VHH binders against q9y6x5. Designs and how they scored, part 29

Target 1, 379 residues: q9y6x5
Amino acid sequence: LPPKLLLVSFDGFRADYLKNYEFPHLQNFIKEGVLVEHVKNVFITKTFPNHYSIVTGLYEESHGIVANSMYDAVTKKHFSDSNDKDPFWWNEAVPIWVTNQLQENRSSAAAMWPGTDVPIHDTISSYFMNYNSSVSFEERLNNITMWLNNSNPPVTFATLYWEEPDASGHKYGPEDKENMSRVLKKIDDLIGDLVQRLKMLGLWENLNVIITSDHGMTQCSQDRLINLDSCIDHSYYTLIDLSPVAAILPKINRTEVYNKLKNCSPHMNVYLKEDIPNRFYYQHNDRIQPIILVADEGWTIVLNESSQKLGDHGYDNSLPSMHPFLAAHGPAFHKGYKHSTINIVDIYPMMCHILGLKPHPNNGTFGHTKCLLVDQWCI

## First folded at step 1 (VHH)

Design c52 (framework vhh_surovatamig_d1)
Fold by ESMFold2-Fast, scan of step 1:
Structure c52 (fold): chain B 379 residues (1-379), chain A 122 residues (1-122)
Amino acid sequence: as target 1 above (379 residues)
Amino acid sequence: EVQLVESGGGLVQPGGSLRLSCAASGFTFDDYGMSWVRQAPGKGLEWVATIKWSGSSTDYVDSVKGRFTISRDNAKKSLYLQMNSLRAEDTAVYYCAKHYSGRLTYKPFDYRGQGTLVTVSS
């Protein structure tokens, strides 16, 4: 039987939560597995971009999911939370479940990982759940474990996505220790349920499990707002995405819009597309708008209004507050090993190696993750 | 179109009780968590209570814990707030709100209704 892998994401799980809160179930998982303390995600540090980077090994400019709200200037199409199922948006890359299904006699299963309910290159996950935030973690886990045990061809790659602690991080902010401790304890209990379920079903000993996240969270405030209407009249541009990275499509000359924005706030950097820092790998895609505004950590861009968010993400990917972690357990992984840092794009080639798949061309470096694996030498 | 219609507000004496109702239409009610939020005169919007889509879990702002109870009837597409031991500080316009808790753009109150006024005074 081929090797099996379950990839689990807890959205918005900031790496330093592991040091500031108690996670008895996660710590037991790590004790017999591996921990990567910091995962340097891709820019922008948002849910859809980073989840797609994990499963493709590509920077956003290469896989095409460049934001949670997008506009494609060539086709005039719009992407939003109400129309994310058009394959057009996802077809610039080949995610690992497609690779898994096409290279060997293998199946994939998915509980709501972004993109898994969309046919990509005419291939949809063999088993999947349509996205619905109201479906419990337990129901997602029940479906995944049933598919792992009862599929022909066998499910060798499975994904499970959970919206917390991101939703609570936005609502309360990461500095609300009382509310965040309650939320994070609940997540640790879900990890305990996951491990117990896998043990009860006889899956635990032969299954590789990765627990990770797409980004972190930083504290926001009503005292840290950038009012875009104070800089430029809305008649001069179309707003594609707002905060903390604003995507501006000019209705007049681009240079005139840039000049109105460039000195608007000391807490915001304004870039013409060709001037976006190379380290972001955020330039070579039609879905990246002609002018990009990047707010400083903890600052929110608004249109003459207050913000309800007490926490947010999307900021510069060099910020530790934006970094998630990665923990893993299973026959492919060392036991009790801690590693400092990997890039989020490195996860894809590592997963391909574990599953025996030939990876599509990608931006990851296998050498960065080899110290985690029992069949590799890291020096 | 999403519509939320609040009712049940009015004038009540301190220590009294009121039951607020919210009738929902234009969306699949039992797929979404719901909240009650309020706005006191001259103050900003304050979250009061939340209930999960299934009714299995609830949460409250500290000042109303033990006094207010949020509940829902998915068959009737209705949300309720039972308010007991009312205080002058509870005087506010109360709004029913559909909470967006999805993985995309966070919207703490995705949609809210027109509100119902609660006045606690002798």
Scores: ipSAE 0.015, ipTM 0.289, lowest interface PAE 7.2, mean pLDDT 90

Design c53 (framework vhh_surovatamig_d1)
Fold by ESMFold2-Fast, scan of step 1:
Structure c53 (fold): chain B 379 residues (1-379), chain A 122 residues (1-122)
Amino acid sequence: as target 1 above (379 residues)
Amino acid sequence: EVQLVESGGGLVQPGGSLRLSCAASGFTFDDYGMSWVRQAPGKGLEWVATIKWSGSSTDYVDSVKGRFTISRDNAKKSLYLQMNSLRAEDTAVYYCARSGYTKFPRSYFDYRGQGTLVTVSS
């Protein structure tokens, strides 16, 4: 039987939550599988960019989803909301479900993973759900497991996305132990439901399951605001994205806009596009604006008003608070192995290997994930 | 071998109460949602109640909501059904069943016990 893989994302699951809270179901999953303690995500550390990096193995400048809000200078198109279904935004890369369908005449299934309800290179996931945040985890799981068991050609790659703990992380902040404990306990229960459902349907022993996330979360405060209106007048620029990475499109001379911004706050860095640090891999795309502002961890960029967010993400990808984890179980994975760190772009070539697919050119390094796999030498 | 053994059935007056028990063995009890299903004389099987593997969530058929309570003790590998305000229509053989705590498959159970008879009559 061909190998099968289910990729699950809990949005905004910061790696160190595993050390600060109890996860009995996730710990049981890990005991018979593998844990990567930290996954170094891509910059910017936001939902759409990192979810697309997981399934393409590419930096944001290469796959084209460079933010949750975007403007393309060449075509003059706006990505006006996070659910924009114009294939234009997604066509700069080939995600794994497209590769899966085209190389091996296999099916893919998707419950809400970003991009799966969009035809990419004229190929849409064989089975999918249109994005709707009101759909329960149970309904998403029911559809995925039904498709894994009842499809022709067989579903060999499936994805499942859930919005928590990100939504609560924003609302309460990651330092609110009472509210975060409640939310994380519910997530652990959902992981228990997932494992229980797969066992009941006879899928558990032969299915590879990856549980991961796109980013972490850091504590914000009303005492840590950067008022952009105190730096520069609105008549000088168009704002494409605000916080914690602001994307600035100048309406006047770029150097003049830069000079007004560069010394405005000690708690943000201001970059001309060509001066963005190479380590970010965030420069070579028309959707990256001429000037970007990067707030320091825990600082929020605002337009002459307060922010209600007590937690946020999008910050420098070197920050441990921005890192998720990865746990996996199944016939491809060792049992009881703990690994320190991988890059989020490494997940794609690992998944291609598990499924027997030829990866498209990518920024991941297969060698970084070898120690997790039973069919590989670790050294 | 999976074993589910029900007890606690009997004859009771309308408006009375009974507590059914089920002892489970031969599998990791804590990994499975559990259900109670019943079969009235001359009728098919009817799902009555389900409880999540952790005990944190329960679901019931409309005709028993507010009257019946499903519970479990994972340390004792036991499932329970507290039946209050019993009606003649509740007369049935009650089966303990291994299933999932989900809307799908509410009718799916891979094992059930031999059953315990509950008779509600005056």
Scores: ipSAE 0.000, ipTM 0.166, lowest interface PAE 20.4, mean pLDDT 89

Design c54 (framework vhh_surovatamig_d1)
Fold by ESMFold2-Fast, scan of step 1:
Structure c54 (fold): chain B 379 residues (1-379), chain A 122 residues (1-122)
Amino acid sequence: as target 1 above (379 residues)
Amino acid sequence: EVQLVESGGGLVQPGGSLRLSCAASGFTFDDYGMSWVRQAPGKGLEWVATIKWSGSSTDYVDSVKGRFTISRDNAKKSLYLQMNSLRAEDTAVYYCATKGRYYSLTPGFDYRGQGTLVTVSS
C-alpha cells in the first residue's frame, strides 16, 4: 500500500564512465526508467559529506559532516572512520530514514549507508547492518530484500551502499581502461543481480529504485604533488585533514600561517575561512577550520612523502570529473526519460515526495526533479 | 609501490595462540587505519579487526572479541594480530589491508598482502 523506495549507491561512480564503458544491465534499467546524466555534488566531494547530503538535502556546512576527518573547535572532539558512531557528529541534520520512521507508521532498512548504524536524534534505522567493508554485495542485497518483504510496520525506505568503483578508482586511477573496465563490468553484473532478485521476489513492479553515487574520480600522479612541508613547519599548525582539501588549525597567529601558505604552490588555493568562495557553501560550521587549502584537479597534497593514490576526489564540485549520475525506475518515474543535470541536494525532497513525507528545511529544489516524476508537470 | 607482507601463520591446536605480523612499505603507514581480514575455505572475505592510524582505538568482529588483539608499531611500520583461544572456525588465510571496518581516510585504498594461512585443527 504505501510507496516504497530503495536507494542504492555505488561509491565513486563518475558520470562519464557511462559514455566510455558498456553497461548492458544498467542500460536495460534506464530504458524503462530515467537517467540524470550529471549530479552536481556538494563541496567537499568526499564520501561521508555527500552521502549525508543525499539523505538530508543539505550542504555540508548545514548538516555538519564537513569532511571524512573533522575537528570541532567548540567541543574539542575529533572525528575519523574509527569514531564515526558518536551521534554528536550526525545530529545537526535529520536524515530521511529518521523522518520516515517518525512521521509515518513505517520502518527503514539499511545495508551500510553512512550514518545508518548511528542513533541520530535517538532514532536508528529500524533494520541495519553495522558497517563492514568485507560483507559481500549479495549479503547486503539478501538482507535488504528480506526486510522489504518481511517487516511490520512495513519497510518503505531502504538503502544499499557498495564501496566500488571508488576503491579501484583510487588504486588504478580512472584512466586505467583495462582495470576499470573489469571493475565496472562487475558493477553492471551486480546491477543485473539486483534487478533479477527484485523480479524473483515480486518487488520489481511496485518498488521505486534509485541508483546513484556520491562523487566521481580524477586521475592523480606522482608528478603532481604539493609538499606542504616545503611551505610551513609542522610546529606552526595542527593538520585536521590533508588531501585534496587540507584543513589547517593554526598553533600561532592565523595571519602568519596564512602568509606562509598563500604562495606555496600555483596548484593550490589558500583560503581564510571567511574568504572561502560562497558557491562552495562551505563556511558556516565550527568544524570548518580557520584555513582551508584546495588543490587543483589531479594534484595531491603530501607531507614530504610520495602518494600511493592514482585516483582521488574531494576537488571543486564544479568539475565534471567529480560528478556522479542518477538512474531510477519504478511507479513514480517516467519511462525512457533523460535529464541533463540536478544538484545532489535535490534528491532528498524528491525522495520525500515519492514517500509522502514532509521534508525538513533543506537546500534542494523539488522543481529540479519534477520532470522525472509521472505525477508532476514539466517545466 | 605499496607492499604488505604477512607472516606468522601455521598449524595450531584448538585453544592455542598465534601472532601474525604485517610489514608495510611504500606509503605513509602512520596516516592509515589498518585492518586484518580473513577468508575461510569456500567463503568470502570477512573483516576481523581494525586499528586507527594512531593506535588509539580498535574494533573487532563479535566472534573474535576478547580473543584477538590488533596492535601496531608506527616506528617499525608494522601491524600485528595476537590470536588467543583459537577455534576451528578461525581457520582462514589472513590478510592485512589498508581498508577497514569503517570508511578510511583514503577510501578505496584496499591493498592486501599475499596472506598467511592459519589452520586450527587437532
Scores: ipSAE 0.005, ipTM 0.265, lowest interface PAE 10.9, mean pLDDT 88

Design c55 (framework vhh_surovatamig_d1)
Fold by ESMFold2-Fast, scan of step 1:
Structure c55 (fold): chain B 379 residues (1-379), chain A 122 residues (1-122)
Amino acid sequence: as target 1 above (379 residues)
Amino acid sequence: EVQLVESGGGLVQPGGSLRLSCAASGFTFDDYGMSWVRQAPGKGLEWVATIKWSGSSTDYVDSVKGRFTISRDNAKKSLYLQMNSLRAEDTAVYYCARYPGKSYLRTEFDYRGQGTLVTVSS
């Protein structure tokens, strides 16, 4: 029987939450599995870009989901959030569920992972749920476990996405220990439910399970706002994305817009596209705008209004506050092993190896994840 | 490798002026925002002023606005703090600090110098 993998994402699960809060169910999962303490995500540190990087092994400039709101300069198309079902936005890469279905006579299953309700290269996940944030974790879990246990061709790759702790991180901020403690306790209980359901159905011992996240969270404040309207009039540009990375499409000469913005705030960097730092790998795509504004950690870019966000993400990917973790359990993984850091793009080639798939060209390095795997020598 | 060396501190009377300098080496100076932070005797670190990597945007703690001016010379890899109308409460060790621009804490820095003592005494 082919190996099976379930990939689970809890959106916005900052790595250091593991050290500051109690997770008895996650701790039991890790005790007989592996933990990567920090995963260095891709820039920008946003939900859709990083979820697509996990399943493609590519930087955002390469897979084409460069933000949650995008404008394509060549085709003049606009993209906003997960409701846009146009395959155009997703077709610059081949996600792992497509590879899984095309290389072998295997099925994929998906509960809400970004992109799984879209046909990509004319291939949609064999089993999927149309994105709906109102669907409970239990219903997502019920569908995934049903498909894992009762499918022909067999489901060998399954994904499960949950919106917390990201939603609460935005609402309360990560420094609100009372509210975050309650939210994270709920997440840990969901992990307990997941493990118990897999055990009850006879799946646990033979299924590889990865629990990870796309990014972290940092504290924001009404005292840390950058009012873009104080720097430039709306008539000079079209705003494609706002905060904490603003994507600016000039309506006049690009240099003139840049000159109006470059001295706007000491808490924001302004880049012409060609001057975006190479370390971001955020330059070579038509969906990256001519001018990008990058707010400093904890600063919010606004348009002459207050922000209600007490937490946010999207900031520089070198920041530990932006980093998620990765935990895994199953026959492919060592037991009781802790690893310091991997890159988020390294997850894709590791998953391809576990499933016996030939990866598409990617930015990950298989060597970075070798120490996690029982069939590899740690070098 | 990274070094920040402050100079220009000393004893000055209230109402006087002093100019602090910081020489930076071991990194690409014009890629980073820079700050001055200070520590008064028996007190914690207090952020004083920040200047953007380009030199065009500056920010100050309220108590020094209109009295202190932060500036930089990227060609010389130097940071400056011009202090005017000095008060007894400005007495502190002043540190040149590299502000990565990536932390919401204004006292957050990845490198600082050894400091230069400024004493304002009548």
Scores: ipSAE 0.000, ipTM 0.247, lowest interface PAE 15.8, mean pLDDT 89

Design c6 (framework vhh_surovatamig_d1)
Fold by ESMFold2-Fast, scan of step 1:
Structure c6 (fold): chain B 379 residues (1-379), chain A 121 residues (1-121)
Amino acid sequence: as target 1 above (379 residues)
Amino acid sequence: EVQLVESGGGLVQPGGSLRLSCAASGFTFSSYWMSWVRQAPGKGLEWVATIKQDGSEKDYVDSVKGRFTISRDNAKKSLYLQMNSLRAEDTAVYYCARGYSRLYTGKFDYRGQGTLVTVSS
């Protein structure tokens, strides 16, 4: 039987939640598997970009999903997380489910992972669910496990996405111990349900399972606002994305717009596209706008209003608060091994290795994850 | 070019009802999630309700569930908020907003000038 892999994402699961809250089910999973304590995600530290980086192994400038809201200057198309079904936006990369289906006649299954309900390079996930936030974790799990057990050609790659703890992180902020404790306990219970269902269905011993996330969360405040309307009149630019990374498309001379923004707030960096720091790998794509504003951690960019967000993400990817973790269990993984840090782009070539797939060119380094794997020699 | 124009606000007694309207222009209205957000005096912006492009999905902040109903008419490029059983704490400027994140927190790239709703005796 070919190797099988289930990739699970709990959106916005900040790495240090593991140290500040109890996760009995997740800790049992880790005890017999591996833990990577920090995953350094890609900039910008947002949901659509990072979920696509996990499954392509590419920086955002390379895979083309550079934000949750985008404008393409060449085609004049607009993208948002509410109109994400145009294949144009996803076609700059080949995600792992497409590679899986095109090599060795295998099937893929997907419960809500971003991009899986879109045909990419004329290939859609063999089994998928259209995105619907109202569908329970249990329903998503039931479909995934059914497809893993009852498919021809066999499902060898499956994905499962869940919106928490991100939604609650935004609503309550990561420092709200009472509400976050409740939310994180529910997530741990869902992990327990996942493991139990896989065991009952006879999948557990032969299935590789990765539990990870796309980003973390940081505390925001009404005392940490940057009012863009006090910097520049809205008639000078088109706003493509707002906070905490603002994407500005000038309606007048670019230098004139830059000069109006450059010294407006001490808590925001203003970059011409060419001046964006190389370490972000966020420059070489037509969907990256001529001027980018980057707020400091915990600061929110607003348009002459306050913000109800008590938590947010999108900030500098060097910040530990933006980092998720990765835990894994299965025949490919060591038992009881702990690793400090990998890059989020390293997940893709590792998954290709586990599945026996030839990876497309990518920004990940297989050497960074080899110590997690039983069939590899560690340094 | 993109414009959102709210109407229907006013003074209303506690327990009363109001219907807010938003007229959209300058974009393909049927291609966007739409939301209502509000700002009470001295408070931050609060997301109130959202509706999917085709009207198949709706969500509300807990404090208005069962009292407020969001709807849209894509042919008329209009968004609506039916507000029933109004409370003093519903007093706010209500904004029509374009967008909503699939992540429950909302992404709003455009909003109107707002319409004031005052609930008082």
Scores: ipSAE 0.000, ipTM 0.210, lowest interface PAE 15.3, mean pLDDT 89

Design c7 (framework vhh_surovatamig_d1)
Fold by ESMFold2-Fast, scan of step 1:
Structure c7 (fold): chain B 379 residues (1-379), chain A 122 residues (1-122)
Amino acid sequence: as target 1 above (379 residues)
Amino acid sequence: EVQLVESGGGLVQPGGSLRLSCAASGFTFSSYWMSWVRQAPGKGLEWVATIKQDGSEKDYVDSVKGRFTISRDNAKKSLYLQMNSLRAEDTAVYYCARELYGSKRYTSFDYRGQGTLVTVSS
């Protein structure tokens, strides 16, 4: 029986939600599986970059999805929206579904995971759904389970993506206990539905399932705004991305733009590309702009306007508020084991091991995840 | 070279309706999320509504939900805002705005037009 893996992401699921809210279905999943309490994601802590890091094991500067909004200085191309289907943007890395299809006679299936509706290195997921946020979790689950049971060659790697709790985290902010409790209860119910569906179809006992997320969420406020228009006139630069990491392409002398921005606000750091801190691993890519502005946690960069956003992410990846968790269950995983921390780039080589795939060169370390696996020793 | 030209503003009584239009040129209109933003007298810019490239997703500031409807016609390269049940608080210059590359619900625009004035008063 070839090993099978289902990778599930609930966008914006902050790790400490697990401590502050009740998750009966997720806790039952963890009781018979493993929990990594804290996953250190990559910078910037945004949806597209981190989802691609999970499936490639690479920092953003290496896989090329460096933001949800991008400009490539070499080719002069713009990433026009976060569902841009031009393979150019995705071709700087090889995601696991491509590896799965090319190394063995195997199929991959995808329900909405970023990049899975794009041919990458001339290879698209064998079964996929074109991205559409209006498609229900149930329809995504129905398609994935159908493909897991009715494929030739067999589906051995499947992905499922869900937009919550990120959308509600932005709308209400993570400190709104009433609204977030309601949203997180619904997510826990969806996890219950997922497990029940897999059991009813006879998939549960032989399927490895990972439940994870790309980033967390932090509280924002109308009292914590940085007005970029008070720093510099917009005629001096092209704005590639705004908040909380602004990507600035100068129309005039770079040093002059930098000097106008450098001391404008005590609540943002301004970096020339070559001065971006090494710990971010966010420097060596043509899609990273000449000047990057990084807002302090909970601060929003605006253009002479108010913001309705009560929660956001994209901030420094050292911040616990930006960190997701990872839970897993299946024949590859121990039962009832808790692990403190891994890096998000470590997920890829672990998944390759489970599937028997040779990983492409990556920034992850297999040793960091070995304690989760039954066929490995922690010592 | 990007140009956005708003029209349809005017004086209207409380409870009345107006339809704003925005004509876009100089870029591939169908490739961008588009927004309406407004500026009331003596106030900063406020985001009002956003629409996805294909019209499948829409979002609104809470104060206008149920009263305003954003729509687009990609063949005509036009963006619209249908404003119903207008209130004195809706008095503002309304700007058509191109959302910066990628979906942002809250005011991540790189260009706006010159605006069209909406005055809600008797």
Scores: ipSAE 0.000, ipTM 0.163, lowest interface PAE 18.9, mean pLDDT 89

Design c8 (framework vhh_surovatamig_d1)
Fold by ESMFold2-Fast, scan of step 1:
Structure c8 (fold): chain B 379 residues (1-379), chain A 121 residues (1-121)
Amino acid sequence: as target 1 above (379 residues)
Amino acid sequence: EVQLVESGGGLVQPGGSLRLSCAASGFTFSSYWMSWVRQAPGKGLEWVATIKQDGSEKDYVDSVKGRFTISRDNAKKSLYLQMNSLRAEDTAVYYCASDYKGTYLSPFDYRGQGTLVTVSS
């Protein structure tokens, strides 16, 4: 039988949480598997962009999901949660589940991973659930394990997405030890449920499982707000995305809008598109707006209003607070190996190797993850 | 920079014993959980045993329970693995590793060349 992989994401799981809270079930998973302490995600450090980078191995400018809210200047289309199922937005890359289905008579299964309920290049995941945040982790797990065990052609790649600890990170902030302790204990219990279910169904010994996340979380405050309305009048621009990376489409001369914004706050950087730092790999796409504002860590951009967010993400991807982790277990992985850092785009070529798939051209480097794999030992 | 230097491996007959040592430097040894991991020829890395900072808690992979004993000397910054009743399947390169809060969290990659244990008659 072909190798199988289950990719699990807990949204907004900051790597530093592993050092500050207890995770007995995750600890048991890792002690017979591998841990990457920090995963350097792509800019901007947001949910949709980073989830798509994990499964394509591409920077956001290359895969086209450049934010959670987007505007395409050529086609005049707008992207939001209500129209995220338009294939137009997702068609600039080929995600791993599509590649998996187009090679060697294989199936893919998905429980809520961003993009899996969308036909991409006329191919949708063989088994999937339409996105609905109200569906329990248990129901998602039941469907994934059923499909892994009872499908022909066999499901060889499966994804499972969960919204926590991101939702609670936004609501309470990562420094709220009481509330975050409760939330993270529940996450650890879900990991325990996952492992127990796979063992009960006879899947555990022959299934490769990756547990990761898309980004971290940083503490925000009502004392750290940037009021965009104090910088520029609404009549001069269209706002495409707000915080912590504001995407500005000028209605007047771009230079005039830039000059009104440039010196407005010491706590944000204002970039013309061509001046965005090269290290972000965030320039070469029509969905990246002519002016981008990047708030300093912990600062929130608002429109003459307060923010209820006590935690946020989207900030500079060099910030450790924005980094998730990666843990993995299974026949492809060493037992008890620890690694310091990989890039989030490196996950895709590693997964292709495990599944025996030929990867599409990508920005990942297989060499960065080879020490995690039994057939690639580097010590 | 964290350094872990393993020693004490060698050729031993089935049923024999060996004691492995690991000398640690570059970190506060007494503040970390420590582990032994091994790699058999042609196989992946396998966790073997873990010990708490003060030595009060120890855990082992099932295949070595009752045969191997992990211990530490914080004053000497040294980790030990006493291996008894050795079997052919124990043949491997043995590495020591540091974990901040146990086997699930290590701030450091494995270091050194390990120490080879060969169990053969």
Scores: ipSAE 0.000, ipTM 0.266, lowest interface PAE 15.7, mean pLDDT 88

